# VH-VL binders against Mediator of RNA polymerase II transcription subunit 18 (MED18): the designs that were tried, part 6

Target 1, 219 residues: Mediator of RNA polymerase II transcription subunit 18 (MED18), of Arabidopsis thaliana (Mouse-ear cress) (q9sjz6)
Amino acid sequence: MSMECVVQGIIETQHVEALEILLQGLCGVQRERLRVHELCLRSGPNLGVVSSEVRLLCDLDQPEPTWTVKHVGGAMRGAGADQISVLVRNMIESKVSKNALRMFYALGYKLDHELLKVGFAFHFQRTAHISVSVSSVNKMPKVHAIDEAVPVTPGMQIVDVTAPATSENYSEVAAAVSSFCEFLAPLVHLSKPSISTGVVPTAAAAAASLMSDGGGTTL

## First folded at step 2 (VH-VL)

Design c7 (framework fv_narsoplimab)
Fold by ESMFold2-Fast, scan of step 2:
Structure c7 (fold): chain C 219 residues (1-219), chain A 120 residues (1-120), chain B 106 residues (1-106)
Amino acid sequence: as target 1 above (219 residues)
Amino acid sequence: QVTLKESGPVLVKPTETLTLTCTVSGFSLSNARMGVSWIRQPPGKALEWLAHIFSNDEKSYRTSLKSRLTISKDTSKNQVVLTMTNMDPVDTATYYCARISEFYYGMDVWGQGTLVTVSS
Amino acid sequence: QPVLTQPPSLSVSPGQTASITCSGEKLGDKYAYWYQQKPGQSPVLVMYQDSKRPSGIPERFSGSNSGNTATLTISGTQAMDEADYYCQAWDSSTVVFGGGTKLTVL
């Protein structure tokens, strides 16, 4: 199974421009706009006691929307895993047709939540392919009401750093991600995301979790 | 005031190597988050990008010409140098250097251009 | 090798709106830049990062970039706007220019 290395942080919206300037200097010219409609699906009881997460991603900046399915699994656990400052988890990602949502519903999956990510991404290619995205995570007051989306954490944006890995090279990729995080200090504090038993949090859940632990916000 | 100035104009014979220097004034290549590109324009034709050097000394080249091009910077002289080997009459063009601000990645300051003529 | 396609020419009357298009695969995922070049002169940056104007560029210049098409729009076109216009984008660490559009104001 393919794996990915992940760290995550929060940045105040007022500091996003400074981070973008820094990322342009480090990553060069691979800035991409990010406007993605994300549907998070959960498996029903018929498929097992522990829920699995499937994310269906729709790129809204294309003339014809394109669809990607992303299945995220449990985090690496065991001797030494606790000492890695980067989350290492199983992941499968592939392009799919617009009928994918109906297919997953037929398989017994149900919509857990829906969100809109708006922002930008950069790529850093030295020892690993590292993707950095900076986005506002927005919830919809009604299903598929994209134009009415409101921020999950107003005044804050999520910074996601991810890199694809394999069972053979995940230690080296994790080290590369950790080194890359040093370039982003002091503008953003990146850390290993929280791990739930049998379930991996989405960006919206991660944003809520980071806010509730007192990480840079008053409650 | 920020200015970029290309060396030349230059007459080059077929098969010879072209060397152009871009002299930078108003900012330091060693201290600024600035890159420099080389662009050419044959008479009456479109702009054609050739090469770029980033502030961190990373380099990139037009794929079709990569084997003929070398870009480098001399921070002590505040200059960027382009070398192009095996010149041909079709390489006759006005050659420009342009600054690229790494805050925006746009070519915000251009040199006046220099005419390179390839003729026997 | 990616390609940016522009119409080779566009004619407008003074005071009309000129819309110059630049088409490329997934161009909306990248930043678009626009340069104005008058005969015998160096190009001048007139629009950066899709829709931002450099200091000194009139408000009648605006830009957009979505899907596969970036557009430079000149409202109330004046004789002084007559020039060649080039779009530009980055493809990873390389630069790509469009073929240019000759804007004639008659």
Scores: ipSAE 0.000, ipTM 0.443, lowest interface PAE 17.9, mean pLDDT 80

Design c8 (framework fv_narsoplimab)
Fold by ESMFold2-Fast, scan of step 2:
Structure c8 (fold): chain C 219 residues (1-219), chain A 123 residues (1-123), chain B 106 residues (1-106)
Amino acid sequence: as target 1 above (219 residues)
Amino acid sequence: QVTLKESGPVLVKPTETLTLTCTVSGFSLSNARMGVSWIRQPPGKALEWLAHIFSNDEKSYRTSLKSRLTISKDTSKNQVVLTMTNMDPVDTATYYCARILYGSGSYDAFDIWGQGTLVTVSS
Amino acid sequence: QPVLTQPPSLSVSPGQTASITCSGEKLGDKYAYWYQQKPGQSPVLVMYQDSKRPSGIPERFSGSNSGNTATLTISGTQAMDEADYYCQAWDSSTVVFGGGTKLTVL
């Protein structure tokens, strides 16, 4: 039942400060630091013919890290979908315990890739709750080697714009996101992202290609 | 000063249950960044990891021994307890408790060890 | 559990370099740790996260970890370095120790 509206873009690191100043100038803003460890897991054949993807997110800015599991579904389909300028998809998000990774391994899931996102976020309360995050996407040279993370795409950062929606209001929320992004157009071009991962395709592809299948993790 | 101290030494008869207590000083077991392991070493042999407890009370065990092992903590007493059932002479060893601090700025390693306690299994 | 293999013994002359190896499948994808144990004493951490020295450990100790093999290197080996050395890695939430290497300085 829960849905989200999403657009993504890429910005050169040298222009991030200008974007931050622009975002700080808007009314109703709330600035937060972002440092998130993201683990992408995929199901094995024992859990069904079609591979299932789950993401485990750890907020590293908290004294005691909290873990969240996020499962994203397929994009909205139908006659009206082609007329909407943002991605609309089903989304399930839940808090989980620190041993969730071990549980998923026991269930036959395997680590597909691992990322560290570092940056900042702003929250806007207009006609919809819109979240904007600007972050570098970093890969680990070893599994869980957070302190040695290096950028996947040097000199570039990703911009994610998301807003929660329901089956009753997704059209209104999508319109609000689209209108909001027109204010950012001079600094960053925002468009519908890759449907499968929700991460900029080039960053995700680079991260995946630099990691060996199952390297350094329990099966 | 941070210290860990194992109870004992202990003489255990075959088939009996071993109970060891690790008393912690200089830090709290409620510290989210902290964990404690039990590690043993038979005379003249290698270190063998047995069990670990995290601050949130999640637990992990050596797979070959997990049916015999239980690790628990009592935060009010600042103690970590290991129980091992059905003791056998091959379980004779020095048993250590050791702490780990996790995260940025720490070693993520066993930086402080107890003195060790000798457990002898004999009839 | 995954197995970490160390040579059971190694002998070096004083002042020479000792290289102690630890082998495990894709060990280079994990952090390796090293502990020194002298007779009748508890283990002491001498190397963490492949190549970093804890406070108080001499500069002659160094480490590396790539592929399937981690190495603890002691340059200018001294009599006081004579001890058993154990490598260690994390496998998710479990801990694995190597079989240990007895370093003799003679």
Scores: ipSAE 0.000, ipTM 0.450, lowest interface PAE 15.9, mean pLDDT 79

Design c9 (framework fv_narsoplimab)
Fold by ESMFold2-Fast, scan of step 2:
Structure c9 (fold): chain C 219 residues (1-219), chain A 121 residues (1-121), chain B 106 residues (1-106)
Amino acid sequence: as target 1 above (219 residues)
Amino acid sequence: QVTLKESGPVLVKPTETLTLTCTVSGFSLSTSGVGVSWIRQPPGKALEWLAHIYWDDDKSYRTSLKSRLTISKDTSKNQVVLTMTNMDPVDTATYYCAHSYDFWSGYFDYWGQGTLVTVSS
Amino acid sequence: QPVLTQPPSLSVSPGQTASITCSGEKLGDEYAYWYQQKPGQSPVLVMYQDSERPSGIPERFSGSNSGNTATLTISGTQAMDEADYYCQAWDSSYVVFGGGTKLTVL
């Protein structure tokens, strides 16, 4: 099972250009466009006591669409967890065909909400592979109507910082992510995202939850 | 403006292979979420779905006819081709190609005019 | 053994409300779509994703999907609405059409 280290924050759209300049100033960066269609599925009660969340992601900015399934597990707990300022969680990510949605429906999953994330990303490949994405979170008035997407929270964007990790190196990767966040602190405040596996929120609630993580009151 | 046009009309003898071409305009066959289906309708009967091809070249076929059907696309020519083997008089129908724009499930917002395929000796 | 069941015919007077039903197990998990077909013409999409109207379709057309039954409703039915109506849904990896309903106005 792989792991990932995650922090999230929010930034006003007017300050995005300053953040982009800061990110370009760092060594080892590579800028890419981000346009991702994200489907969030929730398991029914017949599949277990607690609802599980599965995300299906389509990269719309590639010449050929790439579909990925992402299953996120619970956050790390135990003696080390309280000392880490970064969320560390189990994660499974695999390429799939677009038929994955029908497959998950057959397994008893239901579509809970869908989002369109539009923005840019930078990748840093030093001692840890750190990915930074800055995106507008948009909801669709109709399922799969990507051209009709509208911002959930106008004037604000999400900053996601993620890095893949293993059970052997997650402490080192978390430290690297934490240190990296210090360089971004003048423009954006990054914190551990809130975690909830009981109920999958609606598109608007999911975006609002992400937006509130930077404020520190819903940790 | 989205348009689709089927080749034909065509007369096919029993046991021969049918080949139909759908020429599309106003959209790219490689656009994410785009797909094209072949749907037929025997005279006075209901619509019957035959095959679907997605932008990523993934394919689906009606189970009962799968062994006889092949769907393919040529993005550079803007064409989708349906091949159906071992034609029988019961396969006489109007054949349509139809556009869909939906990543996981299809609905057909634009249809070709249809082409009559007659299977007779 | 059709997956989607429609009544074969329905008759209404002009100005009356027509309700065309489509029933099937898959409608509990999948969207319903509706097509209108007039004699000698190609089908036309009149309702998608249960209740959404394509541009150009009159407001008198509405749709719903509750439980395992989807319904296409035509309020103030006009002579020009006389046609065959087909519902459609996905069944796993393939498309399923209903048997069609012939709507007669008058």
Scores: ipSAE 0.000, ipTM 0.449, lowest interface PAE 12.8, mean pLDDT 78

Design d1 (framework fv_guselkumab)
Fold by ESMFold2-Fast, scan of step 2:
Structure d1 (fold): chain C 219 residues (1-219), chain A 121 residues (1-121), chain B 111 residues (1-111)
Amino acid sequence: as target 1 above (219 residues)
Amino acid sequence: EVQLVQSGAEVKKPGESLKISCKGSGYSFTSYWIGWVRQMPGKGLEWMGIIYPGDSDTRYSPSFQGQVTISADKSISTAYLQWSSLKASDTAMYYCARHEYYDSSGYFDYWGQGTLVTVSS
Amino acid sequence: QSVLTQPPSVSGAPGQRVTISCTGSSSNIGAGYDVHWYQQLPGTAPKLLIYGNSNRPSGVPDRFSGSKSGTSASLAITGLQSEDEADYYCQSYDSSLSGSVFGGGTKLTVL
């Protein structure tokens, strides 16, 4: 089964350069540019507490935009999970055609929120394959108005750390991610993402949730 | 510029049918929900229902289920609110409003100017 | 039934601070659903004032602020101006009704 280990945090824009230098120094690899249009879709008939969520991601930094669909499952639960500082969850990710949005609409999904993430990413191969992205989260004043996107939280950027895992190795991968968090602790505090069970968040609410989880102003 | 333009005021008699409209412009009409809100003279706002024009999925407030019909024609970016048989108690200002992205815990970001419906005694 | 309760009226003088409450229950605000606020000037359509508990749309002055705690939310208006005289409505979602709900509205009078 495909799984991923995830932590998130928040960094002030003024400290992003220091973080980038630190990350570049770890493996000497060059940064990747990140410009991703993210569409979060929700299943139609479910109202209130629970709904099915699917994300469509478009990589706009390619000459021709490429699309992927990502579905995340429930977080790992139990006594073992309570001792891990990293979120472990099931994950499915597949390449799709540009007409995927139309297909999901035909299946009864609705657009919940739309984001543009702009920044950079690094990939590290050690005990685990760790991906780190640092990006501004931007909202569009109109649906699909990518060129008019504005930051949801001016002066702040989101740090996402993810690593793919399997049912056999998630413990080792989580430990590697946790160790990586300690290395970045002087510049950014990374923690388990929060899970909203009462509402499906807007772009602004998603950013606020990330701030709360990352030790932001609501904590 | 995002705009919702509603049809003009209506004066009707009890028992008559009526269909009022709300035309959206300046955005992707099929990518947003359109809600209908009633405001009786001197009273507050009441949510009536909402429609997603892309597939005509409609949700009604329990108070308005069976009392009105909400529909949309995406080819002309227009949503509709319809009564088969008006009552004097339907006298009110009716607003259409665009609902951001989600239907259950979202908000109304742009509003039409309102359509006054008067049902004579 | 589950409804949002607002005081029917509130008043203040120019430059003062007023607070408008919006009280819900465990099926709406208490369940974690966001609260949004609308301003309706006399003779006009409502306008979005605050969304997602505390966020302001572009063009809304920072003297308007929102907060939420437990089963209640509040709209605070500082430095009252005569043009703030209007009706204010809170709105959330109610899981027991499976739909959006509005508060009864609060008429703000600027003396």
Scores: ipSAE 0.000, ipTM 0.435, lowest interface PAE 15.6, mean pLDDT 80

Design d10 (framework fv_guselkumab)
Fold by ESMFold2-Fast, scan of step 2:
Formats: C-alpha cells, sequence, structure tokens
Structure d10 (fold): chain C 219 residues (1-219), chain A 119 residues (1-119), chain B 111 residues (1-111)
C-alpha cells in the first residue's frame, strides 16, 4: 500500500486477555498469531545527509521463511494535516528473498537493532480494512538469538492499529481508524505516534514515546 | 535449561492403542513448535509431523497423515503422539524435537521412546 | 528412499579431514532452503551440530563446519577424533512435499 493510517498504544499484560475478548466481539474469530523477527536497518553516513530506515520482517510461524521489506516515510504535512488525530504516512511493502539483508549491506545499510514481536492480530472490515495487533516487543542481546530475547518494556504490550490508504481516501480511512479506536478506549488509550524529523519511528522508540506521552491502559 | 523428556519404553501387541508423551521444560512451551521423528531399527530419521501447542495447529508428513494423531496439552507443557491400532511395522524409536530459529531445524531433542510391537 | 542423498559411510584416521555430502533437488536445497546437520552417537538421540548451512550451536567444536552451494551441502570435520564416530544426518525443507526432509545418514568410522 502507498499510504497507511496508524495509531498506537500500550496495555499492561494483565489486561491483554480482556482486550482480546473485546476484539473477538468486534472482529470475529479470525485471530492470527504473530511471531515476527524484525531486522531494522539504517543507511550509513555514506548514503546521504538524511538517515533512512528499512525493516526486514520474517514470519517465524510460516514453514517457509517469508521476508518482507517495509519502508515508511515521514508524516503527511500540509494545511490541516496536524489536526488529524491519526498518523498518515507513506508506506511500501514488498516480498523479498531471504538474501535481502546481504543486498542492503552491499548498499551501505547497517543493522541498527533486531526485534521479536510475539502476540496476535485481528482484522476489522467496514469502510476501511483495519488491522489491530497486540504484541510483546522483545530485543535480542546477540544477533539472531531468538531464545535470548527479552522484553523491551516488561509487563507491557504494544497495540498497533493500521489501515492502508491512498492520497484520495486517507481522510476517510483516518476517520474510520479514529472511530474504531472509540471501541477500544475503555481498555487502551490509542494515540498518534510521534515522528522525529529525518528518523522513522521503531517499535522500541514507539514504546518509549508512548510511555513518556501518557500512553497506557485505562483499567 | 531447555529439556524435552519423553515417556518410557512400550511393548504392545498389534491392534492395541498407544499414546506416548513429550514434556517440555525450561522455556515457554506455547511459543515453540514440537515435531515428531521416527527411526526404525537400523534406519534413518523420518519426519512425522509437527504441532504448535499454543493453538494445537498440526501438520503431518503425507506418509503419516491418518496413521497417527499429534496433540498437546499446554496446561502441563506436554505433546503427544498416538496410534488407534498399532502394527508390527510401527516398531521404532520415536523422538520429539523443538523447532528453533526460522522454524526449519530441530534445536533440542527428547531422549526417545522405544515402541516395540510384536505378537 | 530418503529425499536428500548422503553417502552411506565415510572413514578417516585420527587427525585427518573428512567431508560428508548432502545432495538435494530444485524443490529443497536448490530452492534456497537452508541445510542443517545432526550428529547421532551410538545409543543416543540426535544432537544439532550445524544449523542454517554453517552456524554452530554453543558447545560444538569449530572443527565441524558446514557449507552449501547450488543443490548440495557439505559437512566438513577436521582433526578427526575417536568420539566423532557417529551417524550424521542432513536436513532441509521441501516445498513440493510441504515438509521437513532428512538425508539417509552417513556412518562415520574413525579408523
Amino acid sequence: as target 1 above (219 residues)
Amino acid sequence: EVQLVQSGAEVKKPGESLKISCKGSGYSFTDYWIGWVRQMPGKGLEWMGIIYPGDSYTRYSPSFQGQVTISADKSISTAYLQWSSLKASDTAMYYCARHGYEFLYFDYWGQGTLVTVSS
Amino acid sequence: QSVLTQPPSVSGAPGQRVTISCTGSSSNIGADYDVHWYQQLPGTAPKLLIYDNSNRPSGVPDRFSGSKSGTSASLAITGLQSEDEADYYCQSYDSSLYGWVFGGGTKLTVL
């Protein structure tokens, strides 16, 4: 998809079961498992003035490794953009070979960090296709040390709400996402993720930002 | 430390039912897949099937589909392999093993359960 | 028959180098699936020796190494020792069978 609408929040692990029951009621029984190894790559100083971020995602629950490259751009800017309660940004996803890491290294990218996301997802389809994921975000002390992964924010999990959009319909999609967040408000406060100029947010940075900006559970 | 502990050796007659177990410890049991591998006397390793204990999703080798049932009880961190009616050709060592990084190899193995089926 | 082809036996003297081949097809190793190796000592369960073509688990000596090229993979053992006498199995994933496949195994005899 060319654009996406995003909100994020955090929830205490003890309240995740209540949120899952609520999401089952809203979205039906189409629960998906999440176990994703995410490699976060950044361009080095030799590739230009502004740092860029590329994420390589591997679904560990698939028998065959499926690698996806995800590149996210900065937030939409312009008259009225700052008044939208939902982050609207450019986003490109493509399937790639498992040798993509080698290719990005050859292009001057370097591994910034690795994350293991473990949890579940639901889909809500009305005016927009809305994806809701609830996951623990874990980091590895050694490259590819999946068994040594430790939570970035112990006792807390990240709630991501995303929906694909276009330049023609992002306003309607953002409104649909905002409306959907009203159903989740009793259990989790969802907010527009903060964006640093020239830096694409990461899951770890998002978790830290949400805690600092008053993200949390309402139970 | 990660351990997979299997049930003890079994001696059975053809036509009898059997259920053997594999108990995981030292890790989050519901976050890893458990596979079953057969080794007939003097022969090599054969993959039989796998289970994800978190939701009991199973996948079987075509050679074993319908011949065995794989299940798990996540409340006691135990996976099972069962036969409704044993045959003499089921005589083998049976291993359980955990799937590691990228799910495509077996990083920890149980000690094995010897099943002997004879008249 | 096994899906991956290994020689049934290999032998060497202490201190020597041996290699064990593992040959697949376009649906497994040739489709760029990784190759893993297991060591089975007499009377014991298999133990992971090499994963993802060339990586060693903690506790595996560096005299064991793996490589992969095209439709084939190889396990190399340098500085052979008597305790290396075992059966060795390669393993990969096969897209046409939608599952895990093992080689037939290679019996290593240390003379």
Scores: ipSAE 0.000, ipTM 0.424, lowest interface PAE 17.3, mean pLDDT 80

Design d11 (framework fv_guselkumab)
Fold by ESMFold2-Fast, scan of step 2:
Structure d11 (fold): chain C 219 residues (1-219), chain A 121 residues (1-121), chain B 111 residues (1-111)
Amino acid sequence: as target 1 above (219 residues)
Amino acid sequence: EVQLVQSGAEVKKPGESLKISCKGSGYSFTDYWIGWVRQMPGKGLEWMGIIYPGDSYTRYSPSFQGQVTISADKSISTAYLQWSSLKASDTAMYYCARQYYDFWSGPFDYWGQGTLVTVSS
Amino acid sequence: QSVLTQPPSVSGAPGQRVTISCTGSSSNIGADYDVHWYQQLPGTAPKLLIYDNSNRPSGVPDRFSGSKSGTSASLAITGLQSEDEADYYCQSYDSSLYGWVFGGGTKLTVL
């Protein structure tokens, strides 16, 4: 039932303001600040899923931090799936308590990586609900050392475009996301992200992606 | 029906590169994981790593991380195991095996015939 | 290779019952990850014998059965035949290693 369509790209920090102006003109809503502590967990002994991740997201831009769990399943695979220009994957998202990390550790999950994302987001409620976030991705030298976060790719930011979908409508939602990518193409090249291996795009990976026809996939 | 056919035996010298293959047939190649298992002469089975060919998502055993590269080409239903520089200690039988979609619980249900790699001076 | 422990050898006479143990820990079998068993006849590739603790693939005789309790699993072979002479391996997922682990293997000798 619950799926999402995803594309991802890289933008130079100097071009972020131009992208923000473009998005502001399109949506007619105010931008959201984004400051999110993201924990990517792996495992789950009784889950019948492939390439799935559990992500715990803490919104640090709230007066009191709020927590969300995002369970990302495997990407759509099989006949015809690789002809779609957008990543389609299973996804479940729920609000949780601050004790969620302890609960997942008790269930046998293991921390794969930890990131701090800082930037902004826009939400478009059209034929498909499209969310666009633009963020600097930062890593911490010690677990939970948020104040010591260092950019993974200095001078570059990540652009994530996501839209919720179902097994019945993912084709139409993917088409809407693909059309949106064409609109943003002058400023950022958006393409299918590879399923996370715990690696964030580096400057070298971004360069390789930009030189290829597909882009956005680790080559 | 379902078959995994591996490339033939290899005899190499230390320092040489090598890429062996595992071709799937009789099923949808992108719907299953392909794992690699090493068996040194007279020893047991060692899981090396696994790949999902549809998106090339890869997981390695800690013992093999950085030692080998696993890849796949879904257009020809073939998975690969590659060494940049072979060592004598890499002498072993290498098996590929198919795994059900859930790699946390699924078994290796079909196995290739094995590729014998001999590394000697 | 101390992650899953199997006896290095086991033996029995034709028609007898033999049991092969597979001992794990809280990060694998004890965490309720399923156990699979493989049979490797001399000179051949391993073959799936038991999956998800106790299930038999098509073509595997009912003489072979599996069970799991706590941090351990067992493979039982009844009515031993000379054709059963092989190496047997257990396998499970290990959450601390975030990967699959095999037992050391057990050589079954039919007298």
Scores: ipSAE 0.000, ipTM 0.410, lowest interface PAE 20.7, mean pLDDT 79

Design d12 (framework fv_guselkumab)
Fold by ESMFold2-Fast, scan of step 2:
Structure d12 (fold): chain C 219 residues (1-219), chain A 123 residues (1-123), chain B 111 residues (1-111)
Amino acid sequence: as target 1 above (219 residues)
Amino acid sequence: EVQLVQSGAEVKKPGESLKISCKGSGYSFTDYWIGWVRQMPGKGLEWMGIIYPGDSYTRYSPSFQGQVTISADKSISTAYLQWSSLKASDTAMYYCARLTYYYDSSGYHFDYWGQGTLVTVSS
Amino acid sequence: QSVLTQPPSVSGAPGQRVTISCTGSSSNIGADYDVHWYQQLPGTAPKLLIYDNSNRPSGVPDRFSGSKSGTSASLAITGLQSEDEADYYCQSYDSSLYGWVFGGGTKLTVL
């Protein structure tokens, strides 16, 4: 079963350059461009009382766009789970064809909203593979209207730290993520994302949650 | 309204340098790739290269790698195509065009085109 | 001398149906890359006519349609009119060339 360890935070746009310099020093590799078109799909009422969420991600920085489906499941439960400072959850990620949207529509899913994420990413490889992305989250008011995209939280950007894990190593991976967060603490406060019962939050919902008391804070 | 406006026609001699421009308006210039396409007199369209104005990252067609330089100035929403030394074989119409994609597709297409810049290189 | 092959010319009478073919290979259309079509009226810049195999931009008449199968694509024009007289180009992506490729173009003559 594949899992991921996740922490999130927000940073003022004016502090992004300082964070980028810090990340370049930590990661030892050049930054990656991030320009991702995200489609958030929700299951229809015909599939049950509780909605299911699926994200389709298109990497626009490739020579030709490539599509990935990502479904994130429930948080880890059991002894000690509540004491971990990092969200540990089940995760399914697969490359898909350009026809993935049509397939999910046939399965009864509906398009909830679209997002355009623009920014950069770094990879930190030591005891765990840690991915750090810093991006503006932009909402499209009309379907496929990229040129009408507007920031969800003007003047703020989202910092997302993720690392893949397994049921056998998630403790070590979570510890590695927590240690990595200490390097970033002077510029951004990363915390365990809030999760709702039965529904996986979107990037827009995560941004809104981080602006409140319930989902973490920035310095 | 999305619009790409190119610089005017040029007449040059072999060996001379040249820089032509393509100014975008009516959209977020830094959020779209800009491509350059050549059309020699009486011939078809040839992709030359692309630039992402947000960070000036470029990619070139193998046929044009080292032959031209593509650049952009995001502060004035303008992309450029430049030759250090023109040849008679560079005589052509040059178009700039915006690249976009739609979800459900793996292919970029050119959705808006400039009016073209005619470059004539003769002795 | 292009990697996507189109007939150099096609002709038809008003009201007729014409079809323009675009033949590629396993590195482009056969690799499931989408095909797009452009119309170039005499003395003007190309204009997007069909994108993603079969979709029409706003303002393009229903008379224009596209399709794709295997390593080939085609543009169909029904109810041919004099204003359709133009050059037509297909375009896709080629994985072996790491870039975008155009067909050689087809000159459509009406009457």
Scores: ipSAE 0.006, ipTM 0.540, lowest interface PAE 10.9, mean pLDDT 81

Design d13 (framework fv_guselkumab)
Fold by ESMFold2-Fast, scan of step 2:
Structure d13 (fold): chain C 219 residues (1-219), chain A 119 residues (1-119), chain B 111 residues (1-111)
Amino acid sequence: as target 1 above (219 residues)
Amino acid sequence: EVQLVQSGAEVKKPGESLKISCKGSGYSFTDYWIGWVRQMPGKGLEWMGIIYPGDSYTRYSPSFQGQVTISADKSISTAYLQWSSLKASDTAMYYCARHRLYYYGMDVWGQGTLVTVSS
Amino acid sequence: QSVLTQPPSVSGAPGQRVTISCTGSSSNIGADYDVHWYQQLPGTAPKLLIYDNSNRPSGVPDRFSGSKSGTSASLAITGLQSEDEADYYCQSYDSSLYGWVFGGGTKLTVL
């Protein structure tokens, strides 16, 4: 079973440079520019009792355009799940053709929203492969207007920390991610993303949730 | 600037073939879907089908499957709706409209092509 | 008949509010597919009035608003003007038909 461990937070744009400097100081760090067109699709009730999220991602900086599909499942539940400080969920990621959107529409998925993420990412290997991305999340004011994208939350950026895991090692990976959260705590508060039973929130909904009264940091 | 321009009105007899056109301009034709909508005189809008010009993938309403053919020529940014044998019941206004993505609304419409089928 | 149900007509006086309903089922609006609204003035092509349940394209006055709840959607028009006399259509996707469906249309008469 492929899985991932996830935490999210928000950071003011003015503090992003300080975070970038901190991340650059880590051993084994690899920096990447991030400019991704993301289509977020949701299944309807007619495709099963539990809704699921499919994300189609196009890396706009690649010489040859390619699409990646990321299918995200429900969060881990059961005895001990409440003791884990990071979100652990099933995840499948693969490359697809530019006609993948047509296929998902034929399967009964609907487009929930469209986003443009602009920023940077760092990858580093410790006891787990941890990826951290810092990006502005932008939406289009009009249909198919990438060049007119505007920030969902002006002056704020999203920090995503993810690490791949398996059913055998998710506890160790979660612990590694949790330690990383403590390391970044002076600059950004990272927490378990808001989740609904069997439903994975969209990136826009996640951003809105992080900026609510609770911010996912209490509880 | 962004426009869909349809071919002119047609007057035909039952049994004749017909092909009408919808030409896109002012945008990237292969980045949008083109849908076809029928409106019979004094009646409402009825979705006929849709095409993705980039690879000519088509979907039809069950009511129109086998009755019409939808096609596109991306080299001239034109979509087509075709009948092999017209019936009097095909008398209607036919609209083309674009969708940016399959589930999106139809944001730009052609002016319509009136097709009259009578003896 | 139409898969989405609209009243065939509604009427109001200038300055008043009218609401046009659009009722679907579990295979379309109830399956959380978005609802779009189109305005068709006599002798013209339809024009997108509301998309994705409640959003207005540029040039559409804020007197027009949309909402969606459960298996139904509504178009509200406030401050009615004579220029609003038109046919209004709702549209959504239907998973059982694997395609788009329209409502039967509502003729708005401004008295």
Scores: ipSAE 0.000, ipTM 0.440, lowest interface PAE 15.4, mean pLDDT 79

